# VHH binders against Twinfilin (twfA), part 12

Target 1, 335 residues: Twinfilin (twfA), of Dictyostelium discoideum (Social amoeba) (q869t1)
Amino acid sequence: MSHSSGIPASQELISAFGSANTGDVRLIKVVIKNDELVVDQKLNVQSDFETDLELAHSVLQKDSPCYILYKKDDKSIELTGYNWIFMFFVPDNAKVREKMTYAATRGNLKRELGASHFVDEIYSSNMNDFSKKGYQQHKLHQESEAPLTMEEQQRNDEKEQGLFVGGGGSGMHVHGISFPVDSDASTAVSNFINKKFNYIELSVNVDDEKIIFSSSSNIDIEAISSKISSTEPSFHFFRYSHQHEGENLDSIIYIYSCPDGSNGTKSAPVRKRMLFSSSKANVEQLVTSHNVKIDLKLEINSPSEISEESIINELHPPKVEEKKAFSKPSRPGRK

## First folded at step 21 (VHH)

Design m6 (from g2 with S105T)
Fold by OpenDDE, fold request of step 22:
Structure m6 (fold): chain B 335 residues (1-335), chain A 122 residues (1-122)
Amino acid sequence: as target 1 above (335 residues)
Amino acid sequence: QVQLVESGGALVQPGGSLRLSCAASGFTFSSHSMRWYRQAPGKEREWVATISSKGSYTYYEDSVKGRFTISRDDARNTVYLQMNSLKPEDTAVYYCARDKYTPGTYYDFDYWGQGTQVTVSS
């Protein structure tokens, strides 16, 4: 069961959304409270869907992220009810923790409500984008053949960036959230890059919302499992120096570990898990920004999921010997 | 060099119709949304209409809705403004503009023409 690292929707929210498809509700503002997605506000239809976009603007709070489920006037062809716009507001001055939590939960919310209901999505840090004029601009931009903005490019790049092997969770990376890095963490990364250490562990201080240094050492591949906590999430970089097919290789391995209660681990709080998950890309960039390629990315929940053998198999998958189909001997032609 | 040349402005009676044209050159016309603006004497320039790059979306200022129609012909690199049921209040210099997308800025443009005079008078 791919433990969705997202915050679950309340039954009330699910019910409200369902009812809205047949009722007079124009929009539902959704917020995270007590580790649950809840209905904050509902507003009814007042005019056409474009005019009513001003209602979306009116429910936004300048310092607080939120989702707005916005109902269009056209009915769905595939589903019962109307088409919806998914709005995601993330103000720049919001706490990093909140931004990350909301970003990580976005996909879950869509999934729980039915992703196919949403025919459009607006993501912005600007309140004014959630208006009639904002929507119009959004549509113009979508139709334009203009090159992707840097942010859009980054998003695409992030999507193309290989999924962590072993972790079922599609980590949605929120573009634009720079998570501050502690000086010690930066130093650790430098030391890793400069081969002072072949292993470093980084973490996130949840309270300070910073990437922090945990430990550095020189270890063998056999010791990797012992570096994985059963109670706390963390990030690991390991330089694996080894020989493969006669060639000496230095493979860089990036591991995100997050206990989820499986295999004897203690599950971290949902918010903490989301924060760490959302930080994966940022942490990766700490190393890749130095023109270092990561050869293997692993996402694991317990120490038991990683071994020398598993790492080697991922780095160097066994060549599936094409079983040469034994040519059936041609039956001698009956004279 | 980007050029926009408006034409079609004239003196018309109230209730009359007029079609404005804007010939575009110096850029890939089909890749850009286009806008019409107008400026009356002593007034600020105001947005009138927008058409998306592929023509899928058209938007109008409220005072012209139902009366004006923006369209485009990409083969001719031309954007049009059909104006029906003209009113004295529609008297202005009309400008064609190339849409510019700037995050956080709405109804922005980077190039515009010299304009064409539309006068609605009895």
Scores: ipSAE 0.810, ipTM 0.939, lowest interface PAE 0.5, mean pLDDT 88
Fold by OpenDDE, fold request of step 22:
Structure m6 (fold): chain B 335 residues (1-335), chain A 122 residues (1-122)
Amino acid sequence: as target 1 above (335 residues)
Amino acid sequence: QVQLVESGGALVQPGGSLRLSCAASGFTFSSHSMRWYRQAPGKEREWVATISSKGSYTYYEDSVKGRFTISRDDARNTVYLQMNSLKPEDTAVYYCARDKYTPGTYYDFDYWGQGTQVTVSS
């Protein structure tokens, strides 16, 4: 069951969107309130699609992220109703926690409302991008055949991964909302890299929005499950030194653990889960930035989901013996 | 070197029609959106029209909507501006420009031509 990692939509929002699809509503501003996606504001059609884009700009708040569901003038060919634009505004000065929560919830919102309704998406930290001029620029940029720069590709990748890419328009400087890393966490990573420890645990201080150090040790692979909390989410790096096919290997394993109430665990609060989930990539980069390759990435919800056997199987999947289909002997041709 | 060369400017009577051409060279034309600007005597340069790289999107200044049509021929590396129902207020030097994307800046361009004079006078 793909745990919807996002904030759920209220019934009111779902209903409002449904009604808007056949009504006079031009846009719905959506915000997160009390761990629910809710309607903040609705505006009706005033003019044509492009002119009314200024309405999108008018509902934005300079310091608060939001979604805007914007109705186009053209009807959907596949669905009943109109085509929609999904707008995602995340100002640079917004709290990191908010940015992450909204980023993590983006996919869920689209899914709950019906992703096929949305024929376009605009993501920006610049309010001006949510205007007629902004939209035009967006379209021009989308149609450009110019190959994406490495930076643009990275940005797109980050967007797909739910990482907040700060900055408006095509030039969204992926200001990777990198949570500040506590000095102890940095030191732990260094110690891991230099093989002082073969295991480190990192966490996120939710209040301070920092990556923090939890623990470091030298452990055997059999002990890895015991390091997974049943009540708190956490990040784990483990160096698995072993022999495979006569070669000595040091495999780096990255584990994100988040209890969800399954298998005897206590579910972490939704916001906390979102924060940790959104931090996965940033935490990974702490190790990979040292030119260390991660050989295995695991996401688990309980200690019971990880074992020596499971890790080995993932690292070294058993060679599916191609069952040589026994060629049926050609029946001797009847003379 | 990027070059844009406008042509087709002339003296025409009110209500007349004119087609401007802009020959582009020195870059991959088909990968760039193109723009037309105009500058009347004593006035600031104003945006007139834009066409996207693939031609799927065209945008116009309000005063020219319904009268002007921007188009492109990628095989000839040329952008056109068909001007119909010309008015005296359309009198200006018309410039072709290559669109430039700059985050946070709208209607930006990086190269433009020498311009071609369009005069609408009875």
Scores: ipSAE 0.806, ipTM 0.938, lowest interface PAE 0.5, mean pLDDT 88

